# Designs tried in a protein design chat: VHH binders against Serine/arginine-rich splicing factor 11 (SRSF11). Part 9

Target 1, 81 residues: Serine/arginine-rich splicing factor 11 (SRSF11), of Homo sapiens (Human) (q05519r33to113)
Amino acid sequence: EVIQVTNVSPSASSEQMRTLFGFLGKIDELRLFPPDDSPLPVSSRVCFVKFHDPDSAVVAQHLTNTVFVDRALIVVPYAEG
Below, E stands for the ipSAE of ESMFold2; O stands for the ipSAE of OpenDDE; V2 stands for 0.75 times the mean of E and O plus 0.25 times the DockQ between their complexes.

## First folded at step 4 (VHH)

Design v6 (framework vhh_7zox_3; at its last look DockQ between E and O 0.19; V2 from the best seeds 0.00; counts 0 for: pae E 5.3 > 2, placed apart)
Fold by ESMFold2-Fast, scan of step 4:
Structure v6 (fold): chain B 81 residues (1-81), chain A 121 residues (1-121)
Amino acid sequence: as target 1 above (81 residues)
Amino acid sequence: DVQLVESGGGLVQPGGSLRLSCVASGFTFSSYAMYWVRQAPGKGLEWVSGISSGGSTGYADSVKGRFAISRDNAKNTLYLQMNRLKPEDTAVYYCAKEGTIYWSGPDFDYAGQGTQVTVSS
């Protein structure tokens, strides 16, 4: 139900991530870390997407290696441990 | 395991300067973002500044323009140059390694005793 998206560009916004993954199905919750406009430097940003439909999460994993902004996304299932 | 040893704190008057150091071991220092966080008496941890593996820096609004973060990858050492210190900067300062980002948010790895900074007249 939840996917973890790593290797997210520092320039990507929450709205851009929501637009990209929203095409695949209804999003119940989306979290992008660090948040937009955060001064916290990181190696790359990480996005979590909770889909309403589990099938959307399966389809979203096919976006791995898709270039978004300036780098390829890595999309994997997230274990909520 | 991760080891971080902070030093350079002390007592200074308002308007003064201090330079903090953090010597890291137990991980590939150059591969991680590094941070300074602080804890004022009776308060929680506050993020102060950070520097990525590539050298990009960031600062909390409260210290921007007064503090400068830097790193020396050959020495596995993180620095914080603190200028124009204010009583509000009084805290124990810890250095922290970039941690894992979870659904609940980012974690920081810190393991040192910290270094006490007191700004008082």
Scores: ipSAE 0.462, ipTM 0.765, lowest interface PAE 1.3, mean pLDDT 89
Fold by OpenDDE, look of step 5:
Structure v6 (fold): chain B 81 residues (1-81), chain A 121 residues (1-121)
Amino acid sequence: as target 1 above (81 residues)
Amino acid sequence: DVQLVESGGGLVQPGGSLRLSCVASGFTFSSYAMYWVRQAPGKGLEWVSGISSGGSTGYADSVKGRFAISRDNAKNTLYLQMNRLKPEDTAVYYCAKEGTIYWSGPDFDYAGQGTQVTVSS
């Protein structure tokens, strides 16, 4: 039920990410790294989205190569470990 | 393999300055954000400063206004100018490449031995 989104634009906000993936299903938790208010500079951001419905996570993977803001997203299932 | 070699540390008095260098190899340096992190005695790893591939910089509150990070992509080298040093800046300083991000938070890819910075009267 958790996906990892990489190659997220540094200009993308957590709100924008929540809006984008929220269309696919209910989101239990969303984590964007670095956070919007973080001073940590990065070349790209990483977003984790925990969906309430596992099916939403499967659908979300189809957003791979979708350009968001200025970059093509990479969406994969995420397993800790 | 990623290699990061830090240098420039030493012993200085409070208010003094040091300039750290880090030479990187084993990856396309210009494509990655680079960071300085430090570990003080008895404390965990602390992020100090970072610079994106595009040159955007960030600083921990504890060093803002005193430290300046920069990079020379032609030399695969990262720098940290440290001014107005304080005893609490005493630590081993490591150069780190942009690393893996986990659900729990970001990781820093540092493989060097670090360079000791000691600020003491």
Scores: ipSAE 0.416, ipTM 0.797, lowest interface PAE 0.9, mean pLDDT 93
Fold by ESMFold2, look of step 5:
Structure v6 (fold): chain B 81 residues (1-81), chain A 121 residues (1-121)
Amino acid sequence: as target 1 above (81 residues)
Amino acid sequence: DVQLVESGGGLVQPGGSLRLSCVASGFTFSSYAMYWVRQAPGKGLEWVSGISSGGSTGYADSVKGRFAISRDNAKNTLYLQMNRLKPEDTAVYYCAKEGTIYWSGPDFDYAGQGTQVTVSS
C-alpha cells in the first residue's frame, strides 16, 4: 500500500523519512521528490512510501499535522488504480 | 483549480530529440518550482528535472547533459528539451507543481494528463 506525504521540509532527507515511517511498518519502497542530493531550491518536498503491510499505511495517515523537521506533514492515500 | 496540460511527445529513434511543453493554469505559475517526472511501463515514478521560481535547475543523473528544462513565466509554460534520446527514456512524462505530485484519481490536479515519449528503432 502506498501513501503520499506532502508539505515535507526541503531539509528532510529520504533516510529521515525512512526512519520516521519505518517505525510504523516495513517499507518496500520510498521515493522523495526532489531527490536528496538535488541542488534545486524548493519550498517543500513530496514523498511516496510503499508499506509491506497495508495496515501500516492506514496508521501512517494519522501522522497528518505532525510536525517533522520544521513543518506539519500531510499524509494521504496514493491510489495506484 | 490547478491544471497542467502536457504535449510534444511522440515516437522517435534513438539519438533523436523532442521538446515537451506544459501549459499551466489555476495558480501563480511564476511563484513555484516546476518538475518533470516520468513513469515507464510497470515502474514507479521517477523525478527527471526541476526548475525553481528563480530559474535554478536540477536534473536526475540519468538525464544530465541530455535534457534541458526551462520556463516562460509570461506564457505559464514549462519546457523540457530532450536530446540524445535512449530507449530507457520511454515513458509517460508529466509536469508537476512543487509541493504535491498527483496523477491518479479524480482529485489529483497537480500532475497533468501526461504525454507519451517512445524511443525505439
Scores: ipSAE 0.157, ipTM 0.556, lowest interface PAE 5.3, mean pLDDT 81
ESMFold2 (binder alone), look of step 5: mean pLDDT 82; pTM 0.838

Design v7 (framework vhh_enristomig)
Fold by ESMFold2-Fast, scan of step 4:
Structure v7 (fold): chain B 81 residues (1-81), chain A 123 residues (1-123)
Amino acid sequence: as target 1 above (81 residues)
Amino acid sequence: EVQLLESGGGEVQPGGSLRLSCAASGFTFSSYAIYWYRQAPGKQREWVSGITSGGSTNYAESVKGRFTISRDNAKNTLYLQMSSLRAEDTAVYYCAKEGTIYWTLSGPDYDYWGQGTLVTVKP
């Protein structure tokens, strides 16, 4: 029920990610790395979204290749250890 | 395949200077952000500085104004020029490529760390 979003713009914010993925269903948890206030310079960021409804996670994978800010997102299912 | 080899560490007195180098191979160096991290005895690893493929730099607050990161894409080498060194800068310094930072729900993890180079600042 967790998706991993890669190729996220350095200038995207956690609020923008929550708005985008919130359209697909209730979000239980969203974490964008490095965090918005991180001084770590990166060429791209990674976002994890935990949906309340597992169906929302399946639908969210259709957002792969959707341009957000300045680049196309890569959305895949995430399984942790 | 990815290899990062740190060098340039040593012993210096407070106020001294050192230049660290990180020689990269196994990937297209110019396409990635590269970072310096350090780990002091008994402490957790901390990020020190980074430089993007485009040359934008940033620094941890503790080293701002004293350290300068730079890269030479023709030589596939990252540098850290350290000046005004303090006892608290004593640590093993590591070079990390952006692609080796593995993000998890709990935060960063690392696929590969170089061997590191020891910097000791003592009077």
Scores: ipSAE 0.085, ipTM 0.480, lowest interface PAE 4.2, mean pLDDT 84

Design v8 (framework vhh_enristomig; at its last look DockQ between E and O 0.75; V2 from the best seeds 0.00; counts 0 for: pae E 2.9 > 2)
Fold by ESMFold2, look of step 5:
Structure v8 (fold): chain B 81 residues (1-81), chain A 121 residues (1-121)
Amino acid sequence: as target 1 above (81 residues)
Amino acid sequence: EVQLLESGGGEVQPGGSLRLSCAASGFTFSSYAIYWYRQAPGKQREWVSGITSGGSTNYAESVKGRFTISRDNAKNTLYLQMSSLRAEDTAVYYCAKEGTIYWSGPDYDYWGQGTLVTVKP
């Protein structure tokens, strides 16, 4: 029920991510790394979204290759390695 | 296996300069952000500076304007040019590779051994 969103613009905020994925279903938790106030320089951010409904996570994967802010998102199921 | 080897530490007078190096191997260096951290005696390890794969840099406020991070992707080497050194900069300096980011947070299991910088009082 958790998706991993990569290739997220360093300029994207957690509120922007919450708004985008919130249209696809109820979000139980969202975590953005680095967080909005981090000084760490990164080329991209990683966002994890935990949906209430697992079907929302399947639908969210269709956002892969959707340009958000300045680059195409990569949305995959989260698998703990 | 990921390896990070720091060098360039030593003793220096206040106001002096040092250049630290971090030799990297075992991963595609150009694809990752690389960071400098430091740990003074009796203190927690703290972030100092970082540089992205694309060359964007950032610095802790305490070192901004005095330290310059850079990378040479052809040599798989990270650098920290330190100037205007102060006693408060005395620490073991570590480089760290951007780690795997889990739901629980980032993981920095890939650290160098450290190089000691001592700024004389």
Scores: ipSAE 0.135, ipTM 0.652, lowest interface PAE 2.9, mean pLDDT 85
Fold by ESMFold2-Fast, scan of step 4:
Structure v8 (fold): chain B 81 residues (1-81), chain A 121 residues (1-121)
Amino acid sequence: as target 1 above (81 residues)
Amino acid sequence: EVQLLESGGGEVQPGGSLRLSCAASGFTFSSYAIYWYRQAPGKQREWVSGITSGGSTNYAESVKGRFTISRDNAKNTLYLQMSSLRAEDTAVYYCAKEGTIYWSGPDYDYWGQGTLVTVKP
């Protein structure tokens, strides 16, 4: 039910990510690292999306290679190691 | 294995300057953002500065205008030029490579051994 989105633009916001993935289903929780107000410089950001419906997480993986802001997203299932 | 070796620490009077170095090995240095953190005795580690693979930099508010981060990719070395040092800058300074990002947040378990900076009153 959780997806990991990598290669997220440093300029993307949590609200933009919520809008994009919200089209696919109800979001229970979304985390974007580093947070929007973080001073930490990064080449890309990482977003986690927890959907209410597991089917939404499956569909979201089709967004891999979708250009968002300035680069293509990478969307995979999340499993903590 | 990932190795980070800090050097350049020492004793300095308030208002003085020091230049720290971090020699990196065991990974493709030029491909990663690298950070400086510090830890004063009895306190938690705090982020000081960072530089991306592309050279973009940023700094903690407490050190802006006084510290300058830079990197030399040919030498696999990170630098921190510190000026106008204050008593509150006394800490062990660590170089850190970004680790894996988890749901709970980033993991920075690839730390160097640190270099001590003491600002003498």
Scores: ipSAE 0.294, ipTM 0.691, lowest interface PAE 2.2, mean pLDDT 87
Fold by OpenDDE, look of step 5:
Structure v8 (fold): chain B 81 residues (1-81), chain A 121 residues (1-121)
Amino acid sequence: as target 1 above (81 residues)
Amino acid sequence: EVQLLESGGGEVQPGGSLRLSCAASGFTFSSYAIYWYRQAPGKQREWVSGITSGGSTNYAESVKGRFTISRDNAKNTLYLQMSSLRAEDTAVYYCAKEGTIYWSGPDYDYWGQGTLVTVKP
């Protein structure tokens, strides 16, 4: 299942996000916007994490308000489509 | 209702300068990043420049050193100062509010009508 992570620091890398959420379960796919090599100026980033186990997505939501790098994350379920 | 209205386009000779404006309304302008895009005839729309709510700026490589993006939050207006214009800068220029990010990628919900810039002798 997929979660959406908002208020991600511009300084956070996709690798760091993968490490953070990888502790919660196997990740099938992770997307970070804008990507690490984006030419766009950014004040905040958004991350999507698709977990192999839906239970991992539920646990991940408990990371809401956890400070990562320099910002408190907001983690919510995301419906694809 | 969110509205963006570009102006300042026109015809200019190569090497000339032009200043575009984008009047914004319907949202808290100062809270959003705003971008310039352009679309040349027969080509895809491309990113030109962006400025964050905090004032950080960046530019496409093709316009770096020639274009300057700025904003006036008191006037809810975005600007693009273009200099050393080239034929390849000919395009309709659009301003866009920071869009919603989806799994499939970013989606900019609000665009202006665009303003045409034509660079020719």
Scores: ipSAE 0.238, ipTM 0.736, lowest interface PAE 1.1, mean pLDDT 91
ESMFold2 (binder alone), look of step 5: mean pLDDT 80; pTM 0.799

Design w1 (framework vhh_7n9e_1)
Fold by ESMFold2-Fast, scan of step 4:
Structure w1 (fold): chain B 81 residues (1-81), chain A 122 residues (1-122)
Amino acid sequence: as target 1 above (81 residues)
Amino acid sequence: DVQLVESGGGLVQAGGSLRLSCAASGFTFSDYAMYWGRQAPGKGREWVSGISGSGGSTAYASSVKGRFTISRDNAKNTLYLQMNNLKPEDTALYYCAKEGTIYWSGPDYDYWGQGTQVTVSS
């Protein structure tokens, strides 16, 4: 299943997000928006993580309020339409 | 097949330092992110720090940011945690984990080591 991570620092990288969430289980897909090379100015970014094991997505929600780089993450389940 | 062996723990006074090591075998070490976790007496497991396979990216729990430094030596298949300015609340069993471990969900700990005890007194 997929989680949505909001309040991600503008200076965080996709590799840093993979390092943090990889601790919880095998990652099938990770997408950080805007991408690392985007010229768009943003105050925060959003990350989507698809775990191989659905249980990892449930556990990942415990990372809500974890300070990463310079701000606290918000982790919620994501339902793809 | 995967083996992780932690060492370097001990007794230390508040304000002191320790360096932990994790010797890894049974997999291609440089292909995987590695992590340090800890479990304090009577409490659940807590993620402490992580490092990418190349060593190019690191992350830390807010409770240890600025005091702990994670590093790795891929030629030696060894993960390190340098712990400075230790506090009594850092007292815990410290263990390393390979990428792919389901850390908090409980039953799947094939990639966890036995741990090394860190005790900080005042």
Scores: ipSAE 0.000, ipTM 0.199, lowest interface PAE 14.5, mean pLDDT 79

Design w2 (from a6 with S52T; framework vhh_7n9e_1)
Fold by ESMFold2-Fast, scan of step 4:
Structure w2 (fold): chain B 81 residues (1-81), chain A 124 residues (1-124)
Amino acid sequence: as target 1 above (81 residues)
Amino acid sequence: DVQLVESGGGLVQAGGSLRLSCAASGFTFSSYAMYWGRQAPGKGREWVSGITGSGGSTAYASSVKGRFTISRDNAKNTLYLQMNNLKPEDTALYYCAKEGTIYWTLSGPDYDYWGQGTQVTVSS
């Protein structure tokens, strides 16, 4: 029920990510890296979204190649290991 | 295959200066942010400085702000760290990193992708 979103714009915010993925279902946890307050400069960011409903994570993968802010998102299932 | 090779470290006296270099290959250098980190004996790794792919924006850890300057030469695929007014507490192994080699997990960053590094030793 966790997805990994890469190629996230440096100017995107955690609030914007919550709004976008919140349309797909209840979010239990969302983390955008580096954090919004990080001084670390990046060309792109990574977002992890944990949905309450596993079906929401499946649907979210259909957002791969959707332009958000200034670039296309890459959405894949996340597995630690 | 991504390759990062640090150089320019050495032994200097407090108040001295050093310029570190990082030669990058295996990727489109100008498309990625680059970082300098360090690890002192008996301490964890700490981020020191970063620069965007274009060089248009830089950032520094509070411990080095005003003393260190990060820069890059995209034509040469090289990252630099100019270190001025060095202090004994700056003694550490210095590493460069491409943004994609910092491993992001749900719990935060993981720094296992650092290269060999270049040793900086500052005597009093």
Scores: ipSAE 0.062, ipTM 0.462, lowest interface PAE 4.8, mean pLDDT 84

Design w5 (from a6 with S62K; framework vhh_7n9e_1)
Fold by ESMFold2-Fast, scan of step 4:
Structure w5 (fold): chain B 81 residues (1-81), chain A 124 residues (1-124)
Amino acid sequence: as target 1 above (81 residues)
Amino acid sequence: DVQLVESGGGLVQAGGSLRLSCAASGFTFSSYAMYWGRQAPGKGREWVSGISGSGGSTAYAKSVKGRFTISRDNAKNTLYLQMNNLKPEDTALYYCAKEGTIYWTLSGPDYDYWGQGTQVTVSS
């Protein structure tokens, strides 16, 4: 199960995202875009988190509207296809 | 509805210069980063340059660094690309993109519709 996290602060790191979502369950994959070392200027970033347990992905969606760093996260299920 | 209209392309000799413009509408221009990308025949899309909403930060692909300058006029909702010392390998269709038009997938960036672009042809 994969979730898509949008409205992520440009100053947030992959390590911080992994720490936050790691509390909800085992993470199989995490990708933060653009990557931490990207030269691309952005006003916000997007993170994808693949949980080992589908229940962790359901719980993570309740973090929508939770302030992380300097802004509220938007957490939705990611459609594969 | 977001609209981006590119202009300023043309045919130039190697060593020449061109200034591209992108007229933006349908969103709060100063709140979003803006980008220039290009696509040469038979090649994929290549990111060229980017600028933050305020204009305070800019970045360039290695292939154009030192020759191209990105800028914006937030009062006019317009993005610019000043291209100097043009080379035949700069021949491409140049596109303007708003932050959010570059969609991210688990596998990396994916590009939605960028508009029609403006053709730049550099002869040797």
Scores: ipSAE 0.059, ipTM 0.430, lowest interface PAE 4.7, mean pLDDT 84

Design w6 (from a6 with S31Y; framework vhh_7n9e_1)
Fold by ESMFold2-Fast, scan of step 4:
Parts: C-alpha cells; structure tokens; sequence
Structure w6 (fold): chain B 81 residues (1-81), chain A 124 residues (1-124)
C-alpha cells in the first residue's frame, strides 16, 4: 500500500506531491526526502506515499514516466524491511 | 565499481586547520551530489556537509558552519573539505559519500560509506 517515488525534482514540495498523488485516492502518510526544509544538496528526491486504499497504490504505478516539474517520475511498490 | 578514498587527516592542535580529499572513481562524478560525514568513537554518525554535482549549491551542519568549506574539482574527480578553527569535538573518522549511497527509507536516511575514512584528531 506504500509506493516509492524516485527521480523527484529537487524543487518539488511535499504539498505538490500530496496534490498529485491525492488525486488518486486518500493519502494516510506522505514523506518526501530530503524534507522540504533540508539544506542538503541533491540531484533528486524520493517520496513515499501510503494510500488508505491499496488499489490507489496500484493505480499510482501508472504515473511512472509522467513528467512532474522538470523530470519523469519513477513509481514502484515499496518493499517493507 | 564505485570507489571513494579519503585522505588528508592527521593530528592538529585546537585552532588549527586541515584539508581533506576524497578521490572518486567508478562513476560520472559531476552527475552526483557528494557529502562528508563523520563518526567519533562512541558516538553516532553525523552528516557534516554536502555539495551539488555542479558545485553551485552547498550545505553544512550547524556544528561546522562558518568553519568548514566543502568544494569539488570535477575535472579531477576529487571532493575536498577545508577545516578551519578545529575544535576537540571535531575529532572523528571522516568519510565521503556519493549521492545514491545515502539511502532513504520511510523512517529517514541510512548511510553506506564506501571507504575506510580518514582520521582527524584535534588535541586541546
């Protein structure tokens, strides 16, 4: 029920990610790394989204290769560990 | 094979300076942000500084801001950390890390440094 979104633009915000993925269903938890207020330089960020409905996580994987901000997103299931 | 080799550590008196180097190989150096981290005996790992692939953006932990300067030479595949006004609290093994060896999990960052590090010891 958790997806991992990689290749997220450094300029994308948690609010923008929540808006994009919220369109697909209710979000229980969203974490963007590094956080919005992090000074850490990165070439890309990673976002984790936990949907209330597991079906939303399956649908979200179809957003792989969707250009968001300045680059294409990569959306995969998050493996628990 | 990604390889990072740190050097430049040593013994120095409080108030002194050292410059650390990290020689990188096995990847396109300018494509990735690079970081310095450290770990003192009996303490957890601490992020120290970071620099973007182009060198245009830098960041520092509050404990070193104003004293340390991170830089890179993409033509030489080398990362640097200039350490000024060293304090005994800066005594640690210093590592460099490539973006991508810092893993993000739902609970936060996890680190996998590629080298043995370089020891910095600051005497009072």
Amino acid sequence: as target 1 above (81 residues)
Amino acid sequence: DVQLVESGGGLVQAGGSLRLSCAASGFTFSYYAMYWGRQAPGKGREWVSGISGSGGSTAYASSVKGRFTISRDNAKNTLYLQMNNLKPEDTALYYCAKEGTIYWTLSGPDYDYWGQGTQVTVSS
Scores: ipSAE 0.111, ipTM 0.499, lowest interface PAE 4.2, mean pLDDT 86

Design x1 (framework vhh_7n9e_1)
Fold by ESMFold2-Fast, scan of step 4:
Structure x1 (fold): chain B 81 residues (1-81), chain A 122 residues (1-122)
Amino acid sequence: as target 1 above (81 residues)
Amino acid sequence: DVQLVESGGGLVQAGGSLRLSCAASGFTFSSYAMYWGRQAPGKGREWVSGISGSGGSTAYASSVKGRFTISRDNAKNTLYLQMNNLKPEDTALYYCARESGSYLPWGEYDYWGQGTQVTVSS
């Protein structure tokens, strides 16, 4: 359902993340933190992706260690409360 | 201390509109992302929408995308949710929440309000 993507480049955009993960299935929600317009200086960002199909979330975990922009992504399942 | 107070809920016909407000106090409002969530009777909490501290970035649950608009007025410490084309399934207690500060925008709020009831009838 929901994956957490860490080690996201500070220069990556939410649209670039949507393009990458959208290839794996329909995305219900995607949020990149801090947001694209944030003035906060960060060394990396975190992205949350909610897929319509739970199977897409399983497949997305195989993207762990894939270089995107300038660094390798870390993709894990996110358990919602 | 930190306080969030929602208002603007009520009874409305399907296809109608409502605008919710959330008055924030006790913290530097513009420094935090803010969220709207909802909970229908007998169901769990559902994330609805979020907005960055500056207001420059927004996100929406697929169930409300295109119908709801989140906004904020940092000079007034107020968060808004404009709800258009309301459906019976939008009936829920709507509450606002402040980001947790840990970069976890969903389910990881550190403060949230008591909520305002929205009921949509046919």
Scores: ipSAE 0.000, ipTM 0.137, lowest interface PAE 11.0, mean pLDDT 79

Design x2 (framework vhh_7n9e_1)
Fold by ESMFold2-Fast, scan of step 4:
Structure x2 (fold): chain B 81 residues (1-81), chain A 122 residues (1-122)
Amino acid sequence: as target 1 above (81 residues)
Amino acid sequence: DVQLVESGGGLVQAGGSLRLSCAASGFTFSSYAMYWGRQAPGKGREWVSGISGSGGSTAYASSVKGRFTISRDNAKNTLYLQMNNLKPEDTALYYCAKEGSGTFPYDSYDYWGQGTQVTVSS
């Protein structure tokens, strides 16, 4: 029910990530690292999305290689613990 | 395995200075940006400063800008935070982190290190 999204643009926002993945199903939790207000010098960001419905996590993996902002996303399942 | 070990914390009076160190191992240090964060009692984690892999770019939280200086020695795999003009509000557990350490469900704590306590008396 949790996906890991890597290769996220430094300029992408948590709100944009919620909009993109929210269309696939109810989001219980979304975390983008570093957070939006961080001026940290990063080459890439990582986002974790916890869906209420496990089926939404499966569908979300089809977004891998989708260009978002300025680069292609990498979406994989993430096992907690 | 990635390991980050912070040191240099302690008790200091307001207006004083401390220099924190973070010894890194288990990865190619110069290839990753590094960060300092802190957590005060009863508060969430807050970002303090960051530095690019080469050391060519730095950034600071507005609350510490002008007082703190982040630096790194890639030959020694060590990150530093020079803290000047310390205030009681700077009292917190200070920890370092590697770029891309945001691991769900927040088990990136292993890569955030154990932290070093900084206490600033009034």
Scores: ipSAE 0.000, ipTM 0.149, lowest interface PAE 12.2, mean pLDDT 79

Design x3 (framework vhh_7n9e_1)
Fold by ESMFold2-Fast, scan of step 4:
Structure x3 (fold): chain B 81 residues (1-81), chain A 122 residues (1-122)
Amino acid sequence: as target 1 above (81 residues)
Amino acid sequence: DVQLVESGGGLVQAGGSLRLSCAASGFTFSSYAMYWGRQAPGKGREWVSGISGSGGSTAYASSVKGRFTISRDNAKNTLYLQMNNLKPEDTALYYCAAEYGSTWPLSGYDYWGQGTQVTVSS
């Protein structure tokens, strides 16, 4: 029920990520690394999204290669092993 | 208990290279972002680099970008920092840190190791 989104723009915010993925279903948790308030300069960010409905995580993989802000997203299932 | 043990520091001439390692235990390593920080004598702690749990995203301080490379081996629970073209201003105690989460994942406070000393002579 968790997806990992890589190649996220440094200009993207947690709110923008929530807006984008929220249309696919209820989000239980969303974590953007580094966080919006991080002191680290970044060239790329990673987002983890935990959906309430596991089906939403499957559908979210359709967003792979979608340009968001200035670059294409990579969306994969997150392995918690 | 979260345990982080840094190694690989030492004395090196300007222009040289070092590879630092951080052995992690006590948490699900692949679920947490990891960081390298440093503290030079008489100065505050400075963030150097960060890497996501999967290794898919990295970040670098402007002072080290292009010279340092952060990486991780999740099968070995080990974080690395490859340092090339070292400068005297890189002299510092280098720490690794994990975001110690109270909730899943990537929440909470950083936990710093004891550090490994890097000294770069001119």
Scores: ipSAE 0.000, ipTM 0.101, lowest interface PAE 14.4, mean pLDDT 77

Design x4 (framework vhh_7n9e_1)
Fold by ESMFold2-Fast, scan of step 4:
Structure x4 (fold): chain B 81 residues (1-81), chain A 122 residues (1-122)
Amino acid sequence: as target 1 above (81 residues)
Amino acid sequence: DVQLVESGGGLVQAGGSLRLSCAASGFTFSSYAMYWGRQAPGKGREWVSGISGSGGSTAYASSVKGRFTISRDNAKNTLYLQMNNLKPEDTALYYCAKEGPTFYWGSDFDYWGQGTQVTVSS
């Protein structure tokens, strides 16, 4: 029910990620790393989205290779380890 | 394997300038953000500056903002820190660091170099 979104643009915001993935279902938790207010530059950001409905997490994987802001997203199931 | 070799440190008078270099190998340099950190005698490590993989975005600690400039040459796999108007409080061992996967989950920077000593006399 948790997806990991990598290759997220450094200029994307948590609100933009919430809007994009919220279209697919109710979001219980969304965390973007580093946070929006971080002064640290990074090559890309990582977003974790916990959906209320596990089916939303499956559908969200279809967004892999979708260009968002300036680059293609990589959406996979989140597996710790 | 990742290797980072810092150079360019030395002894300089307050108000002087130094340019630090970090030679990187063992990874695709242009794909990762790079950072400079420092450790002053008797103090903990602190982040100084960072630059995105493309060089299009930079950030600085408040203590060095306006005096230090971070840059990179991706063709040469080299990171630079131009330090102007140096102050005695800038005296520290300076390290470069590569963006790491664990950084996204609240870990500190991984410093793999030995560092280069900068000493600023009053």
Scores: ipSAE 0.014, ipTM 0.350, lowest interface PAE 7.6, mean pLDDT 83

